VHH binders against Protein SPO16 homolog (SPO16). Designs and how they scored, part 25

Target 1, 180 residues: Protein SPO16 homolog (SPO16), of Homo sapiens (Human) (q5vvc0)
Amino acid sequence: MAESGKEKIKWTTTIIISSSLKSYEVATALENRSHKVRYSDSVENGSIIFSLSGVAFLLMDTKECLLSTEEIFLAKIEKFINIHQNSFLVLSAALHGPEEWKLMFRIQQRFLGCNLRILPVHNTVNAINLMCTIAKTTSKPYIDSICYRMITAKAYIIEQSPVWKTLQKIKLNSDSVNPN
Short names: E, the ipSAE of ESMFold2; O, the ipSAE of OpenDDE; V2, 0.75 times the mean of E and O plus 0.25 times the DockQ between their complexes.

## First folded at step 19 (VHH; framework vhh_8k46_1)

Design x5 (from t4 with G53S; at its last fold request DockQ between E and O 0.40; V2 from the best seeds 0.69)
Fold by OpenDDE, look of step 19:
Structure x5 (fold): chain B 180 residues (1-180), chain A 125 residues (1-125)
Amino acid sequence: as target 1 above (180 residues)
Amino acid sequence: AVQLQASGGGFVQPGGSLRLSCAASGFTFSSHAMGWFRQAPGKEREFVSAISSSGRSTYYADSVKGRFTISRDNSKNTVYLQMNSLRAEDTATYYCAKDTYPRSYTRYESDYDYWGQGTQVTVSS
């Protein structure tokens, strides 16, 4: 019985990438995954938008953020989230040490209550996989079955995030200090 | 009606240069990316270059990188293709095309909705 190799219908979508990212590996990688990639000068630098799902990603390098004034990168994030209702901040770092986590926490605190979700990534492949997964799950045909998985995955990612663990620790420590 | 009129083709020796022009009308030129494609005899049409609506960003096929330069003048509704260091392999009919979608650009032929008349470029000794 020849296992009819169910040709996994390769999910393809149209992706709008900031022209600023055209020379970056992420753009090339997305093109190579058989997505239709378009570039734009009118979108925020560092942004990737999946047109079918409406999900938008802002790619930022943690190191660059740390080297910049807080006001500059926060303003950029704010501008981005004001434009895109379904927004993700993709923070890239080779290693997520204390400083990187601190930055993430600061960003999260600053945009508490906003529709911003932070995705820490270590490399381009990780970033692409996450973005594509999120975009795929948020696309209309997959919303029903994948919503649960995404929520669960998101929850899992958040729960597994050292940032979340650190926040929990901080909260636990703060609750222990008010004996009064 | 959208009209694209390409010109500037001709005969040139290897190593020579040509400048193609494409005058556009019938749409908001400054809102759309423009592209150049070429088709050699017996071959499929291939992407050559694209330029963003603002002219700030460009896209080139690998085969023409470093030799061709796309530019545009939005005040004249014209897109240009400067072709330097021409090779025999560059012999083709060149087509100017309008990108379907505003404020973005791409290399995909399917995303272009209006095409100009081709202009012949022949590179021969």
Scores: ipSAE 0.876, ipTM 0.958, lowest interface PAE 0.4, mean pLDDT 88
Fold by ESMFold2, fold request of step 22:
Structure x5 (fold): chain B 180 residues (1-180), chain A 125 residues (1-125)
Amino acid sequence: as target 1 above (180 residues)
Amino acid sequence: AVQLQASGGGFVQPGGSLRLSCAASGFTFSSHAMGWFRQAPGKEREFVSAISSSGRSTYYADSVKGRFTISRDNSKNTVYLQMNSLRAEDTATYYCAKDTYPRSYTRYESDYDYWGQGTQVTVSS
């Protein structure tokens, strides 16, 4: 039985990415790893969702956070946590110095007791490796391959919740460039 | 009974324009992204363009970016493909397709569950 020891193929999955990240390095890199990438207008800007693994990541640049109002980025994180049961915040900075660590600690304090884990990263490769490792660890291969339609349908049902529909209504009404 | 009916194909000279239409029925059109694909003789079917359910986001293959424009009219349940600056390489049968899943869009052919019959586009001198 000389053929019994052949190695298995690399793990791949389906990923839902916010349209805000389309054509960005992170999306291209995930496609280059043979993951099936889908885009959505209906998820929070900066979101990367591994629906078959049940984990969701919000990408935030620490420099952008430090330039913006605390109220704004905390509200964004809170909204994300309320939608996704297993939430991760990916805090990106080329260098994590004192200001970046203060930001991280402030966010940890605000969301103490919430299901939020913070992942400091310093580049796109670091972020992708962490996200894919976490998603792979939390998944079963047969869920990724066999139950795909059921898992993605449940994710879409959450998208149809009363809160989600209200947000979609507000987003559609505020869009000044309706193509129709 | 999902139905997709593509039309607007024809014979055109290089540099010319055509506008394809795809009338849709049998599903909630405004909840699903729509795509255009094409297949030239002897080649695999390839992605051309997709448009999100609201029409807010579009996705183009590199080979058509800047020349083709996808649009939709949710009040008419119709998706369009405006094709400008046509080249001989654009000669193919063009298919419209419905994305399987609501509220997201993709370039991956395997995620489209219903397909139109196709309309022929021929670009030649």
Scores: ipSAE 0.689, ipTM 0.883, lowest interface PAE 0.9, mean pLDDT 83
ESMFold2, look of step 19: ipSAE 0.678; ipTM 0.876
ESMFold2 (binder alone), look of step 19: mean pLDDT 81; pTM 0.807
ESMFold2, look of step 20: ipSAE 0.682; ipTM 0.876
ESMFold2 (binder alone), look of step 20: mean pLDDT 80; pTM 0.805
OpenDDE, look of step 20: ipSAE 0.872; ipTM 0.958
ESMFold2, fold request of step 22: ipSAE 0.672, 0.681; ipTM 0.877, 0.879
ESMFold2 (binder alone), fold request of step 22: mean pLDDT 80, 80, 80; pTM 0.801, 0.800, 0.800
OpenDDE, fold request of step 22: ipSAE 0.876, 0.871, 0.875; ipTM 0.959, 0.958, 0.959

## First folded at step 20 (VHH; framework vhh_8k46_1)

Design y1 (from x5 with T100K; at its last look DockQ between E and O 0.44; V2 from the best seeds 0.66)
Fold by ESMFold2, look of step 20:
Structure y1 (fold): chain B 180 residues (1-180), chain A 125 residues (1-125)
Amino acid sequence: as target 1 above (180 residues)
Amino acid sequence: AVQLQASGGGFVQPGGSLRLSCAASGFTFSSHAMGWFRQAPGKEREFVSAISSSGRSTYYADSVKGRFTISRDNSKNTVYLQMNSLRAEDTATYYCAKDKYPRSYTRYESDYDYWGQGTQVTVSS
């Protein structure tokens, strides 16, 4: 199903990665695993989106979160889950000690009942293995395929095109969102 | 029709500089990433650099990182490649290309749907 099925997998996929992660090990490793990686300025910093699997991952470093104001990282997470139907927060730390677990608990409490799942990881390899396993087991083209098309359509800032203007109105009115 | 016109190639000594330009028409330039690729005789075409539609993000092949700078001017529908510290192995025909998808960019040649005619860069003593 996961790791050990490598030799039998026909699956190759397209992954949309935030420009903020370009040149990081996570992006290079995904490319080295034969996945087609595209980068975008239009997704939240730290995002990795498996468009054809219908899942999206937000990578956050716990040390960065502990140095940042709570309002900022919670708002970032909220924005992410409002865009992506099946959202995962990949929370990275070399060690998950008491302060890191308090942070994780705080985030869980804030987003209780939302479509957010938190994945604590220790390193890049751990993160990649978890993301790929989840994406492989949820390879459903419907939800994130729509998100990919929305991202692509919105990049057509065609001032002269009535098609884009109409799609903007229709798509925004019918977008799926997670209620707060 | 989409048209890409690359220019600025020429002969230069090792260590020299050139600036390539690519004028674009026939599509909404500001919505699409642009790329530069190169092909030396007897070799496959290879990725050199890409720039996001807004110009905020750039992507470079390892072989040119730190020596080449891609930029764009969306008011002039033009993408540029500033090539510094040129080496003999940079000798190639350089092609500009349009990414077929809006709002994202890539190094993968197969995702570029329109190509310029190319401009020759020759680095030799």
Scores: ipSAE 0.597, ipTM 0.838, lowest interface PAE 1.1, mean pLDDT 82
Fold by OpenDDE, look of step 20:
Structure y1 (fold): chain B 180 residues (1-180), chain A 125 residues (1-125)
Amino acid sequence: as target 1 above (180 residues)
Amino acid sequence: AVQLQASGGGFVQPGGSLRLSCAASGFTFSSHAMGWFRQAPGKEREFVSAISSSGRSTYYADSVKGRFTISRDNSKNTVYLQMNSLRAEDTATYYCAKDKYPRSYTRYESDYDYWGQGTQVTVSS
């Protein structure tokens, strides 16, 4: 049985990256994954935008945040989430200890009720994988496919339900009794 | 109509320098990134450099990094390519191009919608 190597059609998209990240590993890595990468001076520093998916990521280093005044990085986050409806804060740290968690909680509390989701990451590869996964799953064709699969799965489960089979049997028996 | 006029090409010895210019008209120059591409005989067109609409950011191919400098003067609607330490491998027809999308820049040829006439650069001993 020749395993028909279904060439997994590699998902590709257009990504806008802040010029501030151009020299960073994350930009190079995204370019190497066959995505169309564009750079911009007009987007917030540290931002990565998946325009087709409608999701935006703000990359920040936890250590840098801890060394900065809280007001500075909070203002940056606030500006970012005001521009982008679907916003993610990607917090990078080699290790998420008590201090890193405390920072995350503070940020989460500050933006409670806002469209901000925090993504703790340990390295660039982890960050890219998460961003791409989120962007892919939020893309319209993919969402439609998932919805279709869910509907189909539900239908299948219902059809295979013992209750449904019993109801069908009852209906068949009722139709057989009315010979008129 | 969008027009791009490139100039400054010529003959130069290895190690020499040239400065290319491209004058643009027919669109809001300050809103679009500009790029330089080159095509050698028998080769595909390749990305050389791009500059953001504001001129604050630049992009270079690895082959020209550290040798070429892209700049722009938005008051003159002109983009420049300073080429230093020229090599025989730099021999090509150079093209100025307009980025299709405003406020961003890229290396992808497909994202450029208008092209100037090529200017020939020949590096030979």
Scores: ipSAE 0.879, ipTM 0.960, lowest interface PAE 0.4, mean pLDDT 90
ESMFold2 (binder alone), look of step 20: mean pLDDT 81; pTM 0.811

Design y2 (from x5 with T100K R107K; at its last look DockQ between E and O 0.67; V2 from the best seeds 0.75)
Fold by ESMFold2, look of step 20:
Structure y2 (fold): chain B 180 residues (1-180), chain A 125 residues (1-125)
Amino acid sequence: as target 1 above (180 residues)
Amino acid sequence: AVQLQASGGGFVQPGGSLRLSCAASGFTFSSHAMGWFRQAPGKEREFVSAISSSGRSTYYADSVKGRFTISRDNSKNTVYLQMNSLRAEDTATYYCAKDKYPRSYTKYESDYDYWGQGTQVTVSS
């Protein structure tokens, strides 16, 4: 059935998406939010760039990172950070268990002191909502840095919660305990 | 000045084929995506297809997917539209256009800054 209703005021922007993501769920969903989506062969595979907000996101699947060499995915991240001064790494996994947390901490340690923020997400919808919220907050003429810090801190706190760290320690210690 | 010269239009039977060409000058052709748009009498101009500056990526309107093929030859500064399995509803003036921005491409008409004169395609028996 055709949808009808009163138009609501909605934030829209221009987004540059790597051609590697064309026809993927993330691209379709961003177009469905009425954003002006442009595609590029010239940006790193997995890139989503909110040009008017000055923020850039690199999408990486945690499983792919764990299957590849560390040298390769760290070099890709380093190149991305050097091109985009306000960079976010979106790490996707269905569940963020000990190996996913180890990967995230390794990346965080490697890029200590860089303006890289790591966003662990569970699915495409989670990623889109977080990216759009961050980009919308940073696009305001009177930049509200407190809101931006709260959004990134909430995401970081959830994945760095004491419960997750405690579970990681218990699993690692249990795996290391010799039988009998 | 930027010039876009479209050609290759004509009359064709339903199910037939045409190839449109658009010769470009006055800008760095290999740095910009190119698009084809069309306008039938009484209708708004609509997106048909776009091709990235390198030619590695293409973008098609749903109504033409599988029937039309966009291509480019950067050595000849020319973009093409191969139109197969033509239908009456494909009857329109076809326009080639230059994307405003280098190294990206889009379906959005407002991002195309230079337009050709157009070439007429008429599909009837």
Scores: ipSAE 0.666, ipTM 0.873, lowest interface PAE 0.9, mean pLDDT 83
Fold by OpenDDE, look of step 20:
Structure y2 (fold): chain B 180 residues (1-180), chain A 125 residues (1-125)
Amino acid sequence: as target 1 above (180 residues)
Amino acid sequence: AVQLQASGGGFVQPGGSLRLSCAASGFTFSSHAMGWFRQAPGKEREFVSAISSSGRSTYYADSVKGRFTISRDNSKNTVYLQMNSLRAEDTATYYCAKDKYPRSYTKYESDYDYWGQGTQVTVSS
């Protein structure tokens, strides 16, 4: 049985990257993954936007945040989330120790109730994988597919439920008793 | 109607310099990135350089990096390509192009919607 190598249709999309990130590994890596990358001077520094998915990522280095005045990076985050409805903060750190976690908690507390989700990452590859996964799953065709699969799975689980089988048996027995 | 008029091409010796100009009209010049492409005989058109709408950011092909400089004057609706240290491999017809999308720039030819007439650059000893 020739395993018909289902050529995994490589998901490709258009990505807008801040010009500030043009020289960074993340930009090159996204280009190498066959995504259509555009650069912009009009977006916040450190921004990566998946326009088709409607998701935006702000990349920040934890060490840089710790060395900066808290007000500066918080203001940057605030500006970003005010522009983008689906916002993610990608915090990079080689290690997530107590100080890094403390920073994350502070940021989370500051933006509690806002549409900000923090994504801790350890390296560029991890960041790209996470961003692409989120963007892919939030794309319209993919969401529809997931929803369909979930509905189908639920239906299947219900059909396979011992309770359902028992109910069917009861119904069959009740129909057999009324011969009229 | 969008019009792009390129000029400045010519014959130059290896190591020489040329400056290309492209005058644009028919659209809001300051809102769109501009690009330069080139096509050598028997080869596909290739990206050379792009400049953001504001002129603050530039993009270069690896083959021309450090030798070519793209610039723009939004008051004159003109984009320039300064070409230094020209090589025989730089021989091509050069095209100015308008980016289709405002406020962003890219290297992809498919994202450019209007093209100027080509100007010939010949680098020969």
Scores: ipSAE 0.880, ipTM 0.961, lowest interface PAE 0.4, mean pLDDT 90
ESMFold2 (binder alone), look of step 20: mean pLDDT 82; pTM 0.818

Design y3 (from x5 with T100K Y101H; at its last look DockQ between E and O 0.67; V2 from the best seeds 0.73)
Fold by ESMFold2, look of step 20:
Structure y3 (fold): chain B 180 residues (1-180), chain A 125 residues (1-125)
Amino acid sequence: as target 1 above (180 residues)
Amino acid sequence: AVQLQASGGGFVQPGGSLRLSCAASGFTFSSHAMGWFRQAPGKEREFVSAISSSGRSTYYADSVKGRFTISRDNSKNTVYLQMNSLRAEDTATYYCAKDKHPRSYTRYESDYDYWGQGTQVTVSS
């Protein structure tokens, strides 16, 4: 079989993490993957930057965003994307329901035309796997970079589409109605 | 030329305290994180502590957490290591080192480009 025919070479890289995330699960888990982790006071709180891959991730908790002033978290995102050419917003929530959809749509509309991708995640492990996959794919030769752009664009457009989110709301409401 | 001069080592009894100092020159001290490493005879050099360029963030090896405190005075171009509750296993040559990257810090020895000649700390009864 294919798995037994070749041992995988472990991909490792250098990651710059905001000091605000030091001692948090995400930082420990990235170190456990043998990546060289550096910390910085000088990057936006919640930042994880794969400098050799040219991608940067901003981690935000959806519940905190919903409890916060919209102008504050939008300004934070705006500053982040003005610094980083290839930016991702990692939104964490246990469940992505109607209010999370509204938040994602608002962010999508505000930054339409900017190079920002929104990545909804449920937990730290999901976030780490997604970030590392994107960073690893982006660090490959030019041909693999084209494949990364196609994969990311398809996933972002479909998953974050306002119409897709609206259809999910209609389907959930239909499935939840009491037949009586 | 970058120079790092560590001092303050000596002999202490278990449970005692020492304060190490590292005077730095030849670079923009306030732009770079500083670290302390140590090497016991027959052992690999190991990370002890790091402090960010501003001094706002610190990083400690698990073996020294709660007993050692790193600090810096950017007006004096000096980094310090306060060592309390010293143990026999803390016996080593202690080295201060300059992080090669401005405005970030790390535990990884390979990212430190300039090193002091070290100061000996001996904890024995």
Scores: ipSAE 0.631, ipTM 0.862, lowest interface PAE 1.2, mean pLDDT 83
Fold by OpenDDE, look of step 20:
Structure y3 (fold): chain B 180 residues (1-180), chain A 125 residues (1-125)
Amino acid sequence: as target 1 above (180 residues)
Amino acid sequence: AVQLQASGGGFVQPGGSLRLSCAASGFTFSSHAMGWFRQAPGKEREFVSAISSSGRSTYYADSVKGRFTISRDNSKNTVYLQMNSLRAEDTATYYCAKDKHPRSYTRYESDYDYWGQGTQVTVSS
């Protein structure tokens, strides 16, 4: 049986990257993954936007944040989330120790109730994989597919439930008792 | 109608310099990135350089990086390509192009919607 190598249709999309990131590894890596990458001077520094998916990522280095005044990086985050409805903060650190977690906690507290999700990452590859995964899963065809799968799975779980099986048996027994 | 008129091509010796110009009309020049492409005989058109709408950011092919400089004057609706240290491999017809998307720039030929007439650059000893 020749395993018909289902050529995994490589998901490709259009990505807008801040010009500030043009020289960074993340930009080069995204270009190499066959995505259409465009650069822009009009987006926030450190931004990566998946326009078709409607998701935006702000890349920040934890060490840089810790060395800066809190007001500066918080203001940047605030500006970003005010522009983008689906916003993710990608915090990079080689290690996530107590100080890094404390920073994340502070940011999360500051933006509690806002549409900001923090994504801790350890390296560029991890960041790219995470961003692409999120963008892919939020794209229309995939959302529909996931929703369908969830509905189907839920239905299956219900059908396989002992409670459901018992109810079916009860119904069958009730129908057998009314011969008229 | 969108018009792009390129000029400045010619013959130059290896190591020489040329400056290309492209005058644009028929659209809001300051809102669109501009690019330069080149096509050598028997080869596919290739990206050379792009410049953002504001002129603050530039993009270069690896083959021309450090030798070519793209610039623009929005008051004159003109984009320039300064070519230094020219090599035989730089021999091509050079095309100016308008990016179809405002406020962004890229290296992809498919994202450019209007093209100027080519100007020939020949680098020969």
Scores: ipSAE 0.871, ipTM 0.957, lowest interface PAE 0.4, mean pLDDT 91
ESMFold2 (binder alone), look of step 20: mean pLDDT 80; pTM 0.805

## First folded at step 21 (VHH; framework vhh_8k46_1)

Design z1 (from t5 with R107K; at its last read DockQ between E and O 0.73; V2 from the best seeds 0.78)
Fold by OpenDDE, fold request of step 22:
Formats: C-alpha cells, structure tokens, sequence
Structure z1 (fold): chain B 180 residues (1-180), chain A 125 residues (1-125)
C-alpha cells in the first residue's frame, strides 16, 4: 500500500510587518518560509499582521517593557488592540521568571475583557511557529475545510440514524397510500 | 491612466554615478510605494529598491545596499534612484514600478501593477 505521500501543501500567506521590524530576525525568518512579506509605516511598531487570517501580533520584549514606564507600553498595547479585533501580544523573554510573569499578569489584568491574548515566547523561532500556526488555523480556507467536514459528518450521522431511516419509511408508505 | 516615465539612464564608467528619475501620473502618488527593478540581458528582472508612500522607509536589494539611494518627492510625483559606485554588474535596464497596494511596500515584483518604460544603464570601462 504505497503511502501516497500527501505532499503537505506548504501554507503560504501575505504578511504585513511594521517597518520597525524590518531589520529583525523575525522578518527575515518569515520571508524564508516563503510567505509574501510586505512592510508598512502605517502600522504600530512591532506589529505583524496576517491580513488573510484576520489576526495581528504585537511583538514586545519583556526586558524593554520592564525598563520602560508601565504607561508607555500599556498605551502601545491599547492602541494596537483598538485597531485589531483579533490581537495577540507576543512577549519575548529568554526566561520567564517571577518578574516576567508578574508583567504578564499585569498586562492581562489591565486588558481583562478585551480581545487580547498573550503569547509568551523564548525566541524568534518559537514566536514564528506560534504566529504561523495561529494564522493558519484562522485562515479562511482552513476554516472552510473544517466547516465542510463538520457539515458532512453531521449529515452522515443523521442519514445513518435509525430515526431518520424510520421517518423515510413512513414517508414512503404515506406517499404510496394516496395515489389520488 | 497610470503613467510612469523613467529617465536618467546612460553610460558610465565603473565607480561612477547616475541618478534615475521616474515621473508618475494618473494615481494618488503619495498613497503608494514605488519601486525600482532592473533586468540585465539574459537575466530575470530583479528587485533593486522600494520606498514607502511617505518616503520614511526604504528597501534595498543586498547587491545595492550602501551604494544606491531611493528617494521621492511627493509634491512632484517623482521617485529617484541615486546610484553611486556603479559596477559592471549594475548594467541593466532599470524600471520604475508602482506598488499595487497602498500604505505598504515590498520587494516582490508580482505586487507591482504598473511599470514605466525602462531606462538603460551601462557600466563599462
């Protein structure tokens, strides 16, 4: 039985990256994964937007946040989430110790009830993998595929239901009795 | 109709300089990134440089970094390419192009929808 090597169709998409990230490893890495990368001066610094997936990521460094005033980085996050409905904060740290966790909790508390999800990451590769996974799963073709499968499965279950079969038999019998 | 008119090409010795200009019309120039591409004989067209709609950000191919400078004047609807320290490898027909999408810029040729006439740059001793 020849394992039909399902050529894993490599998922590719268009990504908008803030110009501020152009020199960063994350931009180069995304380009190397065969995505179409576009840069923009009009998006928030640190932003990566998967437009076709409808998801946006804000990249921030934990160390930088800790060195800044809380007001500054919170304002940045707030601005970002006000623009993007599906927002993720990608928080980078080499280690997630007590201080990093405290920061994350503060941010989460500040934006409680908002559509902000925090993604702690340790490195660029981890960040890219998470972003791409999220973007892929939220992409329209993927969602459509899942929906189709669900509908098909539901239909199959209904068709195989003894109740459905019984109803069909009843209907057939009723149609046969009224030849008029 | 969108029109792009490139000029400034010519013959130059290695180490010399040229300045290309591209005048744009028929669209809101300040809303779109502009790019320069080049095509050498027998080679595929390659990305040279792009500039954001605002002019604040630029993008260069590795082969021209430090030597070429892209700029734009939105008041004149013109994009420029200053080419310094020219090399024989820079010999090509240079094309100005309009980005398809507003407020962003890229190196991908497929994302450019209008192209100017090419201007020939020849670098030879």
Amino acid sequence: as target 1 above (180 residues)
Amino acid sequence: AVQLQASGGGFVQPGGSLRLSCAASGFTFSSYAMGWFRQAPGKEREFVSAISSSGRSTYYADSVKGRFTISRDNSKNTVYLQMNSLRAEDTATYYCAKDTYPRSYTKYESDYDYWGQGTQVTVSS
Scores: ipSAE 0.880, ipTM 0.962, lowest interface PAE 0.4, mean pLDDT 90
Fold by ESMFold2, fold request of step 22:
Structure z1 (fold): chain B 180 residues (1-180), chain A 125 residues (1-125)
Amino acid sequence: as target 1 above (180 residues)
Amino acid sequence: AVQLQASGGGFVQPGGSLRLSCAASGFTFSSYAMGWFRQAPGKEREFVSAISSSGRSTYYADSVKGRFTISRDNSKNTVYLQMNSLRAEDTATYYCAKDTYPRSYTKYESDYDYWGQGTQVTVSS
């Protein structure tokens, strides 16, 4: 009998998704990952909440934001961060061109000093992988969740909890060592 | 105690229609999503439909989409399932169930904590 190797315990969790996303690719893909997905009319449109990990994600498309009223989407973000202490803004297409870069930095500037972490993503698969990785890492010690945030050079971490300070120290030490 | 009483089942010919009702008591009905499930003899119970606590959002199994309509009347503490274009494969005992958690809804049977006794629906071939 040969050992099969690389078989690990599959992490699963409960996810609350806004009804506004029910038929969208992101919701279908999360269901396909064996997570228990629940839908709600009572959360902000575009919300994906990992209740057991204590993190919440607001999905926004930069192209839609550029075609929309700025004050409306900024107010939506502000409301979201006031409800969820561990909140992330997932921005698709944020770094594809000059106007998208300006929008992303405008949002960063508007919420500088707030408890909001911005995650620029390339596509839905990238967004799902990142959200699931962050949620899994937050439910246990894991340092790799910070790497994607380095894409947003001006990201600001204002939470003064000991967890954040410890996580940052671990990440900096890991970046400075040669893993074997 | 939570009580759910389903009714409205019966015998119907293929292509016919039935309306199931489920009267609820013993909890704040307007705070919870409700679901319908069904079980044919010798088969596992399967999800049919769910409706959010406000009634604004609905969820259907693929096998019943476009033929069944779930609704609720929070003033009467009642959830309904309008079943149209019935087929032989719809023959089953139909159960109404209360979602365990307020203000969200799901297709997952394990998240429903109280169940009605069921009502039989028979569609002749």
Scores: ipSAE 0.707, ipTM 0.889, lowest interface PAE 0.8, mean pLDDT 82
ESMFold2, look of step 21: ipSAE 0.697; ipTM 0.885
ESMFold2 (binder alone), look of step 21: mean pLDDT 82; pTM 0.817
OpenDDE, look of step 21: ipSAE 0.873; ipTM 0.957
ESMFold2, fold request of step 22: ipSAE 0.700, 0.681; ipTM 0.889, 0.879
ESMFold2 (binder alone), fold request of step 22: mean pLDDT 83, 83, 83; pTM 0.827, 0.825, 0.825
OpenDDE, fold request of step 22: ipSAE 0.871, 0.874; ipTM 0.959, 0.960
ESMFold2, last read: ipSAE 0.655, 0.703, 0.700; ipTM 0.874, 0.890, 0.887
ESMFold2 (binder alone), last read: mean pLDDT 83, 83, 83; pTM 0.827, 0.823, 0.826
OpenDDE, last read: ipSAE 0.877, 0.877, 0.876; ipTM 0.960, 0.961, 0.960

